# Designs tried in a protein design chat: VHH binders against NH(3)-dependent NAD(+) synthetase (nadE). Part 9

Target 1, 296 residues: NH(3)-dependent NAD(+) synthetase (nadE), of Coprothermobacter proteolyticus (b5y8q4)
Amino acid sequence: MNTAMEETQRIEQFLRKALVSERKHGYLIGVSGGLDSAVVLKLLVQAVGKENVLGLILPDRDTEKKSTTLARSLLEQEKVPYKVISMTPLLRHLGVYKDMPLFLLPTRGLKESIVRRFYNDYTKKLNKPVFFAQWEEPPTQLPYFYEGIAYYRIKHRVRMATLYYYAEKNDYLLVGCTNLSERLIGFYVKYGDDVCDVAPIAHLYKTEVRQLSEYLSVPEDIRNRPPSPDLIPGITDEYSLGINYETLDQILAGLEEGKTAEDLKQLFPADIVELVINQVKFTQKLEGKPYMLKRA

## First folded at step 1 (VHH)

Design s09 (framework vhh_sonelokimab_d1)
Fold by ESMFold2-Fast, scan of step 1:
Structure s09 (fold): chain B 296 residues (1-296), chain A 125 residues (1-125)
Amino acid sequence: as target 1 above (296 residues)
Amino acid sequence: DVQLVESGGGLVQPGGSLRLSCAASGFTFSDYWVGWFRQAPGKEREFIGAISGSGGSTYYAVSEKGRFTISRDNSKNTLYLQMNSLRPEDTAVYYCAAEYSGLYDFTEPSEYDYWGQGTLVTVSS
């Protein structure tokens, strides 16, 4: 990455050029109260002005209250117009909450405890973190395995649909907040949070986004939060991945520099290196959907 | 039962000043974004200004910026609009409006769920 200043200027020019190319006057952004959307919001305001940015906060029943509070506080501080739209009625209508009865538990602390217990059991049975196992043939005796996958994926897809409805209604571009670390290992929901018109930080590793957040003076209470998709109570990115971003990003950057698997195994545990390399290769196949036949 | 009641409208001479009030009841006022709109005969409702629940953020229509000031007193559940340097073209019915979920587009009347009955402001020609 360039210096934080140089990279910020480069991204700002990119965002302004996209508006001109698409003949649009503004951006719609989903703000989660997490680091990535906070950085993107700051970049948008600096690039195109607060009057050309519209925000949506899309919580559901399982969203941490602090996430909504921090998102609202940041949007108020930046003076960006926004709307809070609960996803809960739509998800309830689709039957999402009925299919995962464990989430009927009354307290958030109890929900987090039970969810983490199931993730730990799954990790033991799969012999790898749950995230990396979701595309392999699962043991038929894992309770709620497919219901759990459907449960978290639908949340990002209904948010995507909501974001596009408001973007198109206002003739604005939808900006995405996915970073390079997530893109390379497929840590996103396909046709959900990966879908956007413009992706200003998709070329930056998570650790680089963190550097930009300091330069852009993102509030400390947002910067110090553990990264989380906030889809399932108690499940952070690092908990789901079984690896921290500092280590993940070093392996990914090493691969980008041309280091071999053998080189990386001298620096990191061999099983983690193999897991990451195999996941990068698998993720490249996800980008080829939908499968289409060429004309005969 | 949500109520918004405007007051302070009346006749004023060009160049004069007027302060409108909007008294809110039936909801937690400090949780709501509130704004002012006006409507002249034969025209659509026009945005004037909006203020966040905490009072920390204010938004104005470009045409009104500098002449009008929006403020709120959460201890009195009251929204204010201070209007200075009034012109004949400011003649309209002024409405206050409130929205709980925040404002996607603070200038759009359809974003607001609750409305007052309006108060007439007449600036003599």
Scores: ipSAE 0.000, ipTM 0.223, lowest interface PAE 15.2, mean pLDDT 83

Design s10 (framework vhh_sonelokimab_d1)
Fold by ESMFold2-Fast, scan of step 1:
Structure s10 (fold): chain B 296 residues (1-296), chain A 124 residues (1-124)
Amino acid sequence: as target 1 above (296 residues)
Amino acid sequence: DVQLVESGGGLVQPGGSLRLSCAASGRTFSSYAVGWFRQAPGKEREFIGAISSSGGYTYYAVSEKGRFTISRDNSKNTLYLQMNSLRPEDTAVYYCAADFPSWELYGQEDYDYWGQGTLVTVSS
C-alpha cells in the first residue's frame, strides 16, 4: 500500500470520478458499526462532502445493540444524513426467524453460547473451520447446517435489496465496503454484500484498512472491535475463519509476492496455508456464476 | 485504444487566462469520461476536474474555486480546460486522461489513458 495519505487521495479521486462517469451527485452507504464501513464513510465525506452522502443502518433481531449505537454515533459526528430501517419485519415475513427460532432464547449470551456450541460441533465433525466447508457435502449429518447457511445469507441479500432501493430512489451510487482479504477468499455473500456500484477499498487488505482507519481518525471504539458481519450471535470473522486477519493477510500478501506454498509453510501452520491457497483457487470459480450456456 | 495529446500550454502572466486542448485519436472517445490533472515539480499528480462521456455532468476539485471550466466536443474528439485568474502556484504540467465508464471490483483505480502533458508557466 501507498502511504495512508497517498492512498486516501487516490481513493477520493476514484470516488469523485465515479460520480462523473455515472452522472450521479451522491453516494448511499450501509453503515454497520464495523471498521470497513466506518473507513468508507470517512472517505466519502472527504471526497464528496457530507451533504452528498446518505447512510442507512439496517439492523435486525440478531444485530448487537452496540453496532447500531456506534454506526449512529459516527454518522452524527460526521453530520451525514441517515435512516435506521429494521430488517426484522421483512425477515420475519419471509419466515427466516421461524426456520431459525433463536428469538425463543431469553438472552443474547444464551443465544451466543448455543450458536458457538453448534459451530464447535461442526468444526470437530468437518475437521476444518465452518467457513471453508460451506460449499462441500458434509461427511456426516449436521443439524441446522443448511438452515444456518441460508439464515445468514438471506440477511445480506435483503440488505442489498434495501440499499439499492434507497440508492435508486435518491439517484445515488451504492458504495460497497468489501476489502481485498474478503474478496480473495470469498468471505462475503454472493449477490449480497459483494454487490455495489463502487468499491473503494476492495484493493486493500483488512490490515491496510486498519492502518487507513487510524489516519482517518475513525473512533477507537470502532477500530478496536473484533470484525464481525453481525449476522449470527457470537460468530466473528476470525471465529468463522479459524484464523486472524494478521496471519491471513500475510499469507495472501506472500502469495501476491510470488512466495510458494512451501515458503509459507515454514512461517505458518501447513494446514492453514493449504486451506487459504485452496480457498483462493475456489473463490476464482465463484466469480464465474451464474453458469450460462453459450449459444451453439 | 485512445491516444491523447495536450496543447495550448505556455507562459502567461498572473491574472491571465489560458485554454488548454486535449485532442483524442481513436474511435471511442465519446464513450469515455475524461479529466484534467496537473503536476508541479516535486509534487504528486493533482486532480483538477472531470466531465462525463456525454458532457452533461462535471465535477471539480474544491481547490480550484471556480477558476477552471472543463468542456468537451465529441464531434471534434476534443477536451478543453479554460483557466482564468491564473496564479504562480498554477505552474505545472497539465495532463488530460480518459477512463472507460465501467467498474470492476478489482479494476484499475487510475485513469486508463494519459496524454504526455503540456507545460503551463504563470510568471511575470
Scores: ipSAE 0.000, ipTM 0.135, lowest interface PAE 18.3, mean pLDDT 81

Design s11 (framework vhh_sonelokimab_d1)
Fold by ESMFold2-Fast, scan of step 1:
Structure s11 (fold): chain B 296 residues (1-296), chain A 123 residues (1-123)
Amino acid sequence: as target 1 above (296 residues)
Amino acid sequence: DVQLVESGGGLVQPGGSLRLSCAASGFTFEDYAVGWFRQAPGKEREFIGAISGSGGSTYYAVSEKGRFTISRDNSKNTLYLQMNSLRPEDTAVYYCAAGYTLYEWSSGDFDYWGQGTLVTVSS
């Protein structure tokens, strides 16, 4: 990455040029209370002004209350207009919560404990972190495996639909908050949080987004939170991936620089290097969907 | 004193290749994005492409992508432009410039310019 100042200026110009190119006057952003959306919000305000940004906070029953509180606090600090729209009624109507009846557990701590117990059992049976196994047939049938996958993926897809409704209603561009680390390993929901008109940090690794957050004076409460999609109680990015972003990003950057698998195995555990390389290769196939028949 | 010195220009036949260099001194080279412009006879100075201070990102004018490649060596304080498949319309004086951003490359936005190096593409 460039220096934080240089990269900030570059992204601000990119955001302004996109508005001109698309004949739009503003941006709609989903704010989660996490690092990536906080950085993007700050960049939007600096690039186009607070009056030309609209924020949406889209919690559901499993969203940490702190996520909503931090998102709201940041939007109020930046003086950006925003709406809070619960996704719970729509998800309930679709029958989503029937498959994962966490409502019956009396505390969040119990919900997190039970979820982590299932994840630990899955990791043991799959012999790899659950994230890397979701596109493979499990060696044995796992209770709630496919229900769990459908449960978290639908959340991002209904959020995407809601974001586009408000973007189009206001004649704004939808900005995305996906970073390069997530893009390269497919740590996103296809047709969900990967869908946007403009992706200002999609060229930056998670560790680079963290550096930018310091320069942009993102509140420490947000910067110091473990990265989490906040879709399932207790499951952070690093818990799901089995690797921290510092290690992941060094491997990904090494591959970008032309380092071989053997070069990287001198620096990092061989099993982790293989998982990342295989996942990068698999993620390239995800970009080929939908499968389309060629014209004869 | 800040200086940028271009070199590597010369006469080349159509279809040929040239590599231009720009040697920088008087400032912390890795703190600046650096890029290339050209000015053909009777025309305005036009942007070709730029590379970030770290060397990790590049930005090209749409018309030039695929034929020209920008790189830098921060240990040598040097910027490069590799030009392939040269055409008579590439005949111009080539300039390097230093700025703090990749995306704002209007010629009036730069304080530090080199003297230029002439590239002539002719039989």
Scores: ipSAE 0.000, ipTM 0.084, lowest interface PAE 24.0, mean pLDDT 81

Design s12 (framework vhh_sonelokimab_d1)
Fold by ESMFold2-Fast, scan of step 1:
Structure s12 (fold): chain B 296 residues (1-296), chain A 124 residues (1-124)
Amino acid sequence: as target 1 above (296 residues)
Amino acid sequence: DVQLVESGGGLVQPGGSLRLSCAASGRTFSSYDVGWFRQAPGKEREFIGAISWSGGSTYYAVSEKGRFTISRDNSKNTLYLQMNSLRPEDTAVYYCAAPDYSYLGEFESEYDYWGQGTLVTVSS
């Protein structure tokens, strides 16, 4: 990455150019209270002005209250117009909460404890972090495995649909907040949070986004928060991945530089290196969907 | 800062229409979400609706078959409320209001800048 200043200027020019090219006058952004959307929000405000940005906060039953509070606080600090829309009624109507009936538990702490016990059990049975096993044939003894996958994926897809509704209603471009680390390993929901018109940080590793957050003066409460998709109580990115971003990004950058698997296995545990390399290769296959028949 | 002045109020017959205007002064009107409120005699203030800074989004609390429509013209620094099919219960002082930070919603407490109001009387 260039210096934080140079990269910020480059991204701002990119955002302004995309807006002009598409003949739109603003951007719509989903703000989660996490680092990536906070960085993108600040870049948008600096690039096109607060008057040309609209924020949506889209919580559901399982969203941590702190996420909504931090998102709202940041939008108010930046003086960006926003709307809060609960996803809970739609998800309830779809029957989503019946597939994962956490509503019977009296506290969030109990929900998190039970969810983490299930994840720990799955990790032991799969002999790898749950995220990396979701595209493999699961053991028949994993109860609710497919229900769990459907449960979290639908949340990102209904949010995507809501974001596009408001973007098109306002004649705005939808901006995405996915970073390079997530994209390379497929740590996103396809046709959900990966869907956008403009992706200003998709070329930056998570560790580089953290550097930009400091330069852009993102509040410490957001910068110091563990990354989480906030879809299932108690599950952070690093808990789901079984690897921290510092290590992940070093392996990914090494591959970008042309280092071999053998080179990387001298620096990092061999099983972790193989897991990451195999996941990068698998993610490249996901980009080939949908399968389409060519004209005869 | 933004200053707001309502106009267009008056006496109208039931079933009639009226368009209220709210003139804003200040360089930042286009950066503000703005809303309409009303207060009937002896009642608390009631939210009617709000419009985003760009005009692209509206949020209505009072919508009787789409009788009320909010619009804005940022080039004229003006907010409008089009009222159709007026009823005696629509009699109130109508206010426009803006938050001092970004807020598109119904809570009166989030609005910091208020006009002086314009009286609408719906009577035979």
Scores: ipSAE 0.000, ipTM 0.125, lowest interface PAE 16.0, mean pLDDT 82

Design s13 (framework vhh_sonelokimab_d1)
Fold by ESMFold2-Fast, scan of step 1:
Structure s13 (fold): chain B 296 residues (1-296), chain A 124 residues (1-124)
Amino acid sequence: as target 1 above (296 residues)
Amino acid sequence: DVQLVESGGGLVQPGGSLRLSCAASGRTFSSYAVGWFRQAPGKEREFIGAISGSGGRTYYAVSEKGRFTISRDNSKNTLYLQMNSLRPEDTAVYYCAAKYTWGSYLTPSQYDYWGQGTLVTVSS
């Protein structure tokens, strides 16, 4: 029932109320050049004004050049103060780039080809998209499996630490850009990009964020870009998930409305429905971390 | 506001075909997702299929996939449902419904605007 205009107004009020409740002066946001952070940036500027928003662009060696260019262009257009801070020196010092020797290949195209070959091999051996298998016991013959997981997860966690440093230094709230689709299936890095003080679009499915982006006049080159975490060359959200957001969001919304697995299997392939339902159940358990003992 | 009027219903023999039309009024028709639903006597209203505002995405109930095709012509503010290989079980009142493209396409309660319905009878 909510239109994009009504939802925009509701989110703006929510963002203003959070500042007052927390007695803070503004918001710090990480801008990636992707859809979600672009929508959140537009909402922040409309809600609290450009002078009360600070942007960070946090590229590393594997970040697409276009991502940084689009993020910078949007921040310039919105006239929001920002800093560009490379994550590469910190990741290099931690030894992160040594754990994935294939990323020393001379061209991005070659890196993407090798990464996709490994993902395709893993998908075949796991008999499911790689994303859904990352929390299962892998066969001993998956080379670089744990190194690959550690490689991409650390990138979000160092970005989180950097974002909080600047938020606290400026006495600002950290805003998050995670959407409902990502939250329900666990398509985020725990203690990384899921960590924030305020999450203005965490109640919206990806397809709803896309509609909001049109209403907010997010630039077409950002709106039409395939969603990607931009952590591993060549790996988009839909490549990793093996399912498009249109299908995913309709299954998730159906579950929210009380549809059963049987109901959904009348509308979508049974294997996809089962995969999504099992993942939602798993993610609910994952959100219970850290595990803590009750007092005896 | 969007107003919807269905047409094209009637009596058809088993194995026959029918094309239903849904005429919409309003300049914002392309901003709305539109779905087809049906209700047989004594049954709950059931989803048949839906199409996005641009026409780029379509969703079908599995039992109707291949027999039914949804299309739209935004220049004429019209939605179509092409029904082939009709069976007596397809006898129902067929409804056109519209929603702002926001949330689930699958649940009748998510649709804001409804037509009055057109009766389709499949019988010899």
Scores: ipSAE 0.000, ipTM 0.480, lowest interface PAE 10.8, mean pLDDT 83

Design s14 (framework vhh_sonelokimab_d1)
Fold by ESMFold2-Fast, scan of step 1:
Structure s14 (fold): chain B 296 residues (1-296), chain A 123 residues (1-123)
Amino acid sequence: as target 1 above (296 residues)
Amino acid sequence: DVQLVESGGGLVQPGGSLRLSCAASGFTFSSYAVGWFRQAPGKEREFIGAISWSGGSTYYAVSEKGRFTISRDNSKNTLYLQMNSLRPEDTAVYYCAARPYSFGTLKSEYNYWGQGTLVTVSS
């Protein structure tokens, strides 16, 4: 990446150019209280002005209260217009919560404990973190595995539909907050949070987004939070992936530079290198969808 | 400090032409949409037209379209208004104004304003 200042200016020009090209008045952004959306919000305000940005906070039953509080605080600090729209009624109407009735558990701590127990059991039986195993046939039967996958994926797809409704209603472009690390390993929900009109940080690794966040003076409360999709109680990025972003990004950047698996195994544990390389290959299957038949 | 400084105003005969300039300093001019407004004595400030940050899009008040042309030079941080076929009704103080990227038609939508330059159209 260029210096934080140079990269910020480059992204700002990119965001302004996209509005001109599409003949749109502004940007709509989903703000989660996490690092990526905070960085994108700051970039939007600098590029096009606070009056031309609309924020949505889309919590559901399982969203941490802190996430909504931090998202709201940042939007108020930046003086960006926003709406808070609960996803819970729609998800409840779809029957999502009937299949995974976590509301029966009395405390959030107990919900997190039970969820992590299943994740730990799955990790042990799969001999790899659950995230990497979701596209492989499990060697043993895992209760609630597919219900769990459906449960978290629907949340991002419902949010995507809501974001587009408000973007089109306001004649705004929908901006995405997905970074390069997530894109390369498929750490996103296909047709959910990967869907947008403009993706200003999709070329930056998570560690580079963190550098930008310091330059842009993103509040420390947001910068220091463990990254989490906030879809299932207790499951952070590192818990799901079994690897920190510092290590992941070094492996991914090494592959980008042309380093071989053998080169990377001199720097990192062989099992981690293999896990990441295999996941990059599996992510190509997501890019091949929908499968379409060639004309005869 | 942010400054917008208009120049090129003066006395002109009906049917004549005049070119106004607005020099910008103290902010990233290329990141702002800029426009022209005018205010005649005893009247409210009215929108004339605006140009996007890149110069790729222009928007004009219907009454002024065809007689007035807005342009900008980002390398010189300057906004221009070319006025042709001037009428006595065009007599006003002309203001340049700036807002982030997208143009607006309301004076309340603009963040930065110049002090104005007087244009008098008289026989």
Scores: ipSAE 0.000, ipTM 0.099, lowest interface PAE 20.9, mean pLDDT 82

Design s15 (framework vhh_sonelokimab_d1)
Fold by ESMFold2-Fast, scan of step 1:
Structure s15 (fold): chain B 296 residues (1-296), chain A 123 residues (1-123)
Amino acid sequence: as target 1 above (296 residues)
Amino acid sequence: DVQLVESGGGLVQPGGSLRLSCAASGRTFSNYAVGWFRQAPGKEREFIGAISGSGGSTYYAVSEKGRFTISRDNSKNTLYLQMNSLRPEDTAVYYCAASHYGTWYKPLEYDYWGQGTLVTVSS
């Protein structure tokens, strides 16, 4: 990455040019209370002005209250217009909450404890973090495996549909907040949070986004918060991945620089290197969906 | 740069209706969020409401039981304010204004103004 200043200037120019090219006068952004959307919001305000940005906060039953509070606080601090729209009624109507046994648990703490217990059991049985196992044939003894996958994926897809509704209603571009680390390993929901018109940080590793957040003076409460998709109680990015972003990003950057698996295995545990390399290869196949027949 | 010209004002009896028009000059009218304001004699300027560039979103700061409706026709470069069930207190000079930066809900962000059209509600 260039210096934070130079990269910020590049992204701001990119955002302005996209707006002009599409003949639109603003951007719509989903603000989660997490680092990536906070950085993107700051970049949008600097690039096109607060008056040309509209924010949506899209919580559901399982969203941490702190997520909504931090998102609202940031949007108010930046003086960006926003709406808070609960996804819970739609998800409930679709029957989503019936597929997970968590609806009987009386507190969030208990829900988190039970979910983490299931994830630990899955990790033990699969001998790898749950995220990397979701595309493999699960053992017959993993109850609720497919229900769990469907449960979190639908949340991002419902949010995507809502974001596009408001973007099109206002004749705005939808901006995405996915970063390079997530893109390279497929840590996103396809046709959900990967869907946007403009992706200003999709070329930056998570650790680089963190550097930009300091330069842009993103509040410490957001910068220091553990990254989480906030889809399932208790499940953070690093918990799902079984690896921290500092290590993940060093392996990914090493591969970008042309380092071999053997080179990286001298610096990091061999099993982790293999896991990341295999996931990068697998993720390249996800880019081929939908499968389409070429014209004869 | 956009120039705005209001029309349709006049004298109307209490309970009556008026439709105000605001004609915009310039190819880029659809890029502007536009709003309506009014100023009664001896009172501060009051924000009525606004409509986004596409016409898909409206915001009303001052409306009584749906008495005022804002709409636009980008093909005619025209903004409208439909005023129903008018009251003597609605007597004011009505202004249309455009937000260069697209902010449709913030009164202080409107930077292009028309000259105004007088609406008098009197028996």
Scores: ipSAE 0.000, ipTM 0.097, lowest interface PAE 20.9, mean pLDDT 81

Design s16 (framework vhh_sonelokimab_d1)
Fold by ESMFold2-Fast, scan of step 1:
Order: structure tokens, then sequence, then C-alpha cells
Structure s16 (fold): chain B 296 residues (1-296), chain A 124 residues (1-124)
């Protein structure tokens, strides 16, 4: 739509205007060590200054160590005040780790191996990537299927609650890091990481966020990481989706341009096109929740 | 005077390879995302691949099945397309394109400047 410079300026103005409109003095951001939060952090610092930004790093037992290291390094390079708050005690108290007893496995490598074995089994039995099946009743009983869904979703929801606590405590706005690709297919946890006061990159596809990250000089170690929600050991975005962002974004952009399913099937595998189109339609229903009865 | 000049096209046998080049002048090449498109007679332009202005990110069409590789050299203001295992259906005019817009890099409408094209013929 715009050059990287023009889009950066537009987002900066948007972020400054939101502070004025809400009569707030700064932004609170969760920094994951991933691409999206790194881009948003850079935009915030450029728009409102480092002194008006507060970062939170919210790891739990299953968080990759590199994620915390990269998040901390970026916040220190930007000289943004931050806190590291472990989510593990809260999740343990909720009984989350009892329902999915990964504590019995002595290494991260073993945890990842076991998790991927379950995901591969689910994919074969569901005949589609696990992400697309989570809103359907499985045709066959899958061990730990619903426990697994609850396990990853609660992590984003407790992070959301923690982010809002610190945002309100500091009288700051909570900024979100969800991008357009994730929004259109519902690749987020509803009432978790989709919840924020201001969403500066929610209009950009993942591939556009990558391009913007280069313009903003996001460290290469962050840019080159496989995208991951980092909720379950070993599960990246592409592993969960069964499709890479290059392909996903081309299909989504084609739909935005008015291309039909038949048009897209000339360019991409028919099963992938149908999977994405059906998911976009389903995701529109998620945006209509909660279901509310209209006045008689 | 903005110019993009493609070269390296020609006749090649099935299974062969070609390396296309695109020389840019008249603008600051390193600030533009650049890509390759092709057009067979009577068809619309088809996306092949694109590369970010730094070279750090590459984007490909699924149709080439990993046979094509895009790269750039900002010091030489040049974009490249390495084409391997060529097939008769790869016969087309290949265009390079440059854009400051990063929205939908696979869409021809996202590009501000276009080369004149170079013909690739894969004979059988």
Amino acid sequence: as target 1 above (296 residues)
Amino acid sequence: DVQLVESGGGLVQPGGSLRLSCAASGFTFSKYAVGWFRQAPGKEREFIGAISYSGGSTYYAVSEKGRFTISRDNSKNTLYLQMNSLRPEDTAVYYCAAGTRYFTLWSPQSYDYWGQGTLVTVSS
C-alpha cells in the first residue's frame, strides 16, 4: 500500500493519536522474542519515545530459552524499561501442568518429540492440520485433544490478564501485536492475544511485517526465527498450520482482490485453497462473539 | 530516467538452466523490493518470486516447485533469477519489477517500475 517509510510514519501518527484520544501517557507491550512484537516495540519507541513504553516478558515452563534471551536483548538495546514475570506459578496453581504432565519428561527435546508425535497422530486421524480441526468435533476420540486445546489457550489468556493489570497500574494503553494473516484465519487465542487497546500492525500481512522489520532494523536473529506462538514445545506456526506464510498470504490477498476459489486453484493446491477459504468464513463468526439476543 | 533491463533469456532445452539478470538504474535500487513475473502469450502476468530491499526475505510462487531462486546484489544494482530443470511450460517473457509498496508483493499492481522483458523459450 505504501513505502516502508510512509507506512512507518502512518503507524507512528496512529500510535500518538491514540494516546491523545485516550488521555494516556504510554504503552505497555508484551515482548515474546518473535517478529511481530519486535516490530511493534520498534514502532512504539519511534512514535512515543523509550521513556513512554513499558515491556513485559511473560515466559512459562514451556517457553524456549532463546525467546526470553532475544526479548530481553531487544528491550535492553532499545533502552525500554521492562519486567520479567514468570507465568509458571499461576499456571501451576490453576492445575494446568497436572492436566498435561510434561514435567515427567527430563529434557526439552523429549517434550518436543512427544508433543510432535501427538500432533502427527492427530493430523492423520483428522485428515487436516490440527489448527483447522480445533473448532470441529473429532470423528474419532483423540486422547488429550481438549486438554491440549485448553492447555495452550489458557497461557495467552493469563498473559492478557497480566498485561492489563500492568497497563492499568501504570495508566498505559495495552498494544497488541496480531497481524492481518493471523486475524483473517483466526490464528490467535480469542480473548487472549487478540485483546488490546491499540493494534498497530493488524492491517499488515505477515510477509509485510517481515519487510517492515528490515526497514526498522530488527535484529537478524529475531527476523530469521521460525514464527511460533511458543505455547507448546516444538509447535511452530507452520507446523500447526501445515502451510507457510508466503502461500497463505498470497491466497488471502487474492481473496481480498476478489479472486474466486476457482481462480486460486489455478495457482495453488485445491485442498489448501478450500481449507483457507473455509477458515476465513469461520473466523468471521468468531468476530461476532459473544452471541447476543437482539432487543425484541 | 528509471530503467530496468532484463538479460540472460534465450533458447534452452528441457531440463536445462538459465540465470536471468535485471540491471536497475535511475533510482535507489537498494530501497525497493523487486520481483520476477512471467507472461506467456495471451495470458496475464504470473508471479514467480520477490525479494526484499535488503535481500533478507524471499517470497516464491508455489508453481515453480523449488526450481527457481531469486537473489539481488545491491552493490551492482542487479536482481537475479536462477532457473533450473526448465520445462516447455516455462516458455514466457520474464519481467523484473521494482516497487516501494510492500503490500501484496505477488500482485503486479504492487510494482511501480517494470522492465521490457526477456524471452525464455524451452524447446522440445
Scores: ipSAE 0.000, ipTM 0.456, lowest interface PAE 10.7, mean pLDDT 84

Design x01 (framework vhh_gefurulimab)
Fold by ESMFold2-Fast, scan of step 1:
Structure x01 (fold): chain B 296 residues (1-296), chain A 128 residues (1-128)
Amino acid sequence: as target 1 above (296 residues)
Amino acid sequence: EVQLVESGGGLVKPGGSLRLSCAASGRTFSSYAAAWFRQAPGKEREFVSAISSGGSTTYADSVKGRFTISRDNAKNSLYLQMNSLRAEDTAVYYCAADSGYYPSLEEWLSYSGEYDYWGQGTLVTVSS
């Protein structure tokens, strides 16, 4: 990455050029209360002005309340107009909550504890973090595996549909908040949070997004939060991946620099290096969907 | 989630005054944009006035200078002070609220389709 200042200027120019190219006057952004959307929001405000940005906060039953509070606070600090639209009624109508019936549990802390217990048991049975096993055929004895995958993926897809509805209603571009670390290992929901018109930080590793957040003066409450997709109670990026971003990004950057698996195994645990390399190779295949026949 | 109840409507003579109130339950008005719309028999809903989350106000040209919108967030109430009433002001007046944050005047605050919550309406008759 360039210096934070240089990279910020480059991204701002990119965002302005996209509006001109598409003959649009503004951006629609989903703000989660997490680091990536906070950085993108600040870049948008600096690039095109607060009057040309519209925010959506799209919580559901399982969204951490602090996420909504931090998203509201940041949008109000930046003076960006926004709407809060609960995804719960739509997800409930689709029957999504029947797949994960947490309504019998009286507190969020208890819900998180139970979910993490099942997740840890799955990790032990799969002998790898669940994220890396989701594209493999699971053991038939693994309960709620497919229901769990469908449960979290649908949330990002209904959010995508809602974001596009408001973007098109306002004749704005939809901006995405996916970073390079997520892209390289496929840590996103395909046809969900990966879908956008413009992706201003998709070339930056998570640790580089962190550096920009400091330069852009993103509030410490957001910068210091554990990264989380906030789709299932208690499941953070660390629980999903079994790896922190400092380690992940060093391995990914090493591969970008031309380091071999053998080189990286001198610096990091061999099992982690193998998981990351295999996942990068696998993720390249995900971009080939949908499968289409070409003319003969 | 939010219920809006209007009050203060009634019969008044031309040149008279009325104050409409709208009470909200569920959440406070401090996090909402709020508006008054009106509908005369056989006509579509017409924008009257709005107040943003940041406190900026806007008025339809037909009521500007005669009507004043205000809110009391502590009482969870929105008000419309109507002065110098005319026969043309006769309508059912609706309170509307939107959970969105609008720091200043936004164009869409005058569009009825943008509001999430609506009251049942209160009738204002200006005669004779």
Scores: ipSAE 0.000, ipTM 0.426, lowest interface PAE 10.8, mean pLDDT 83

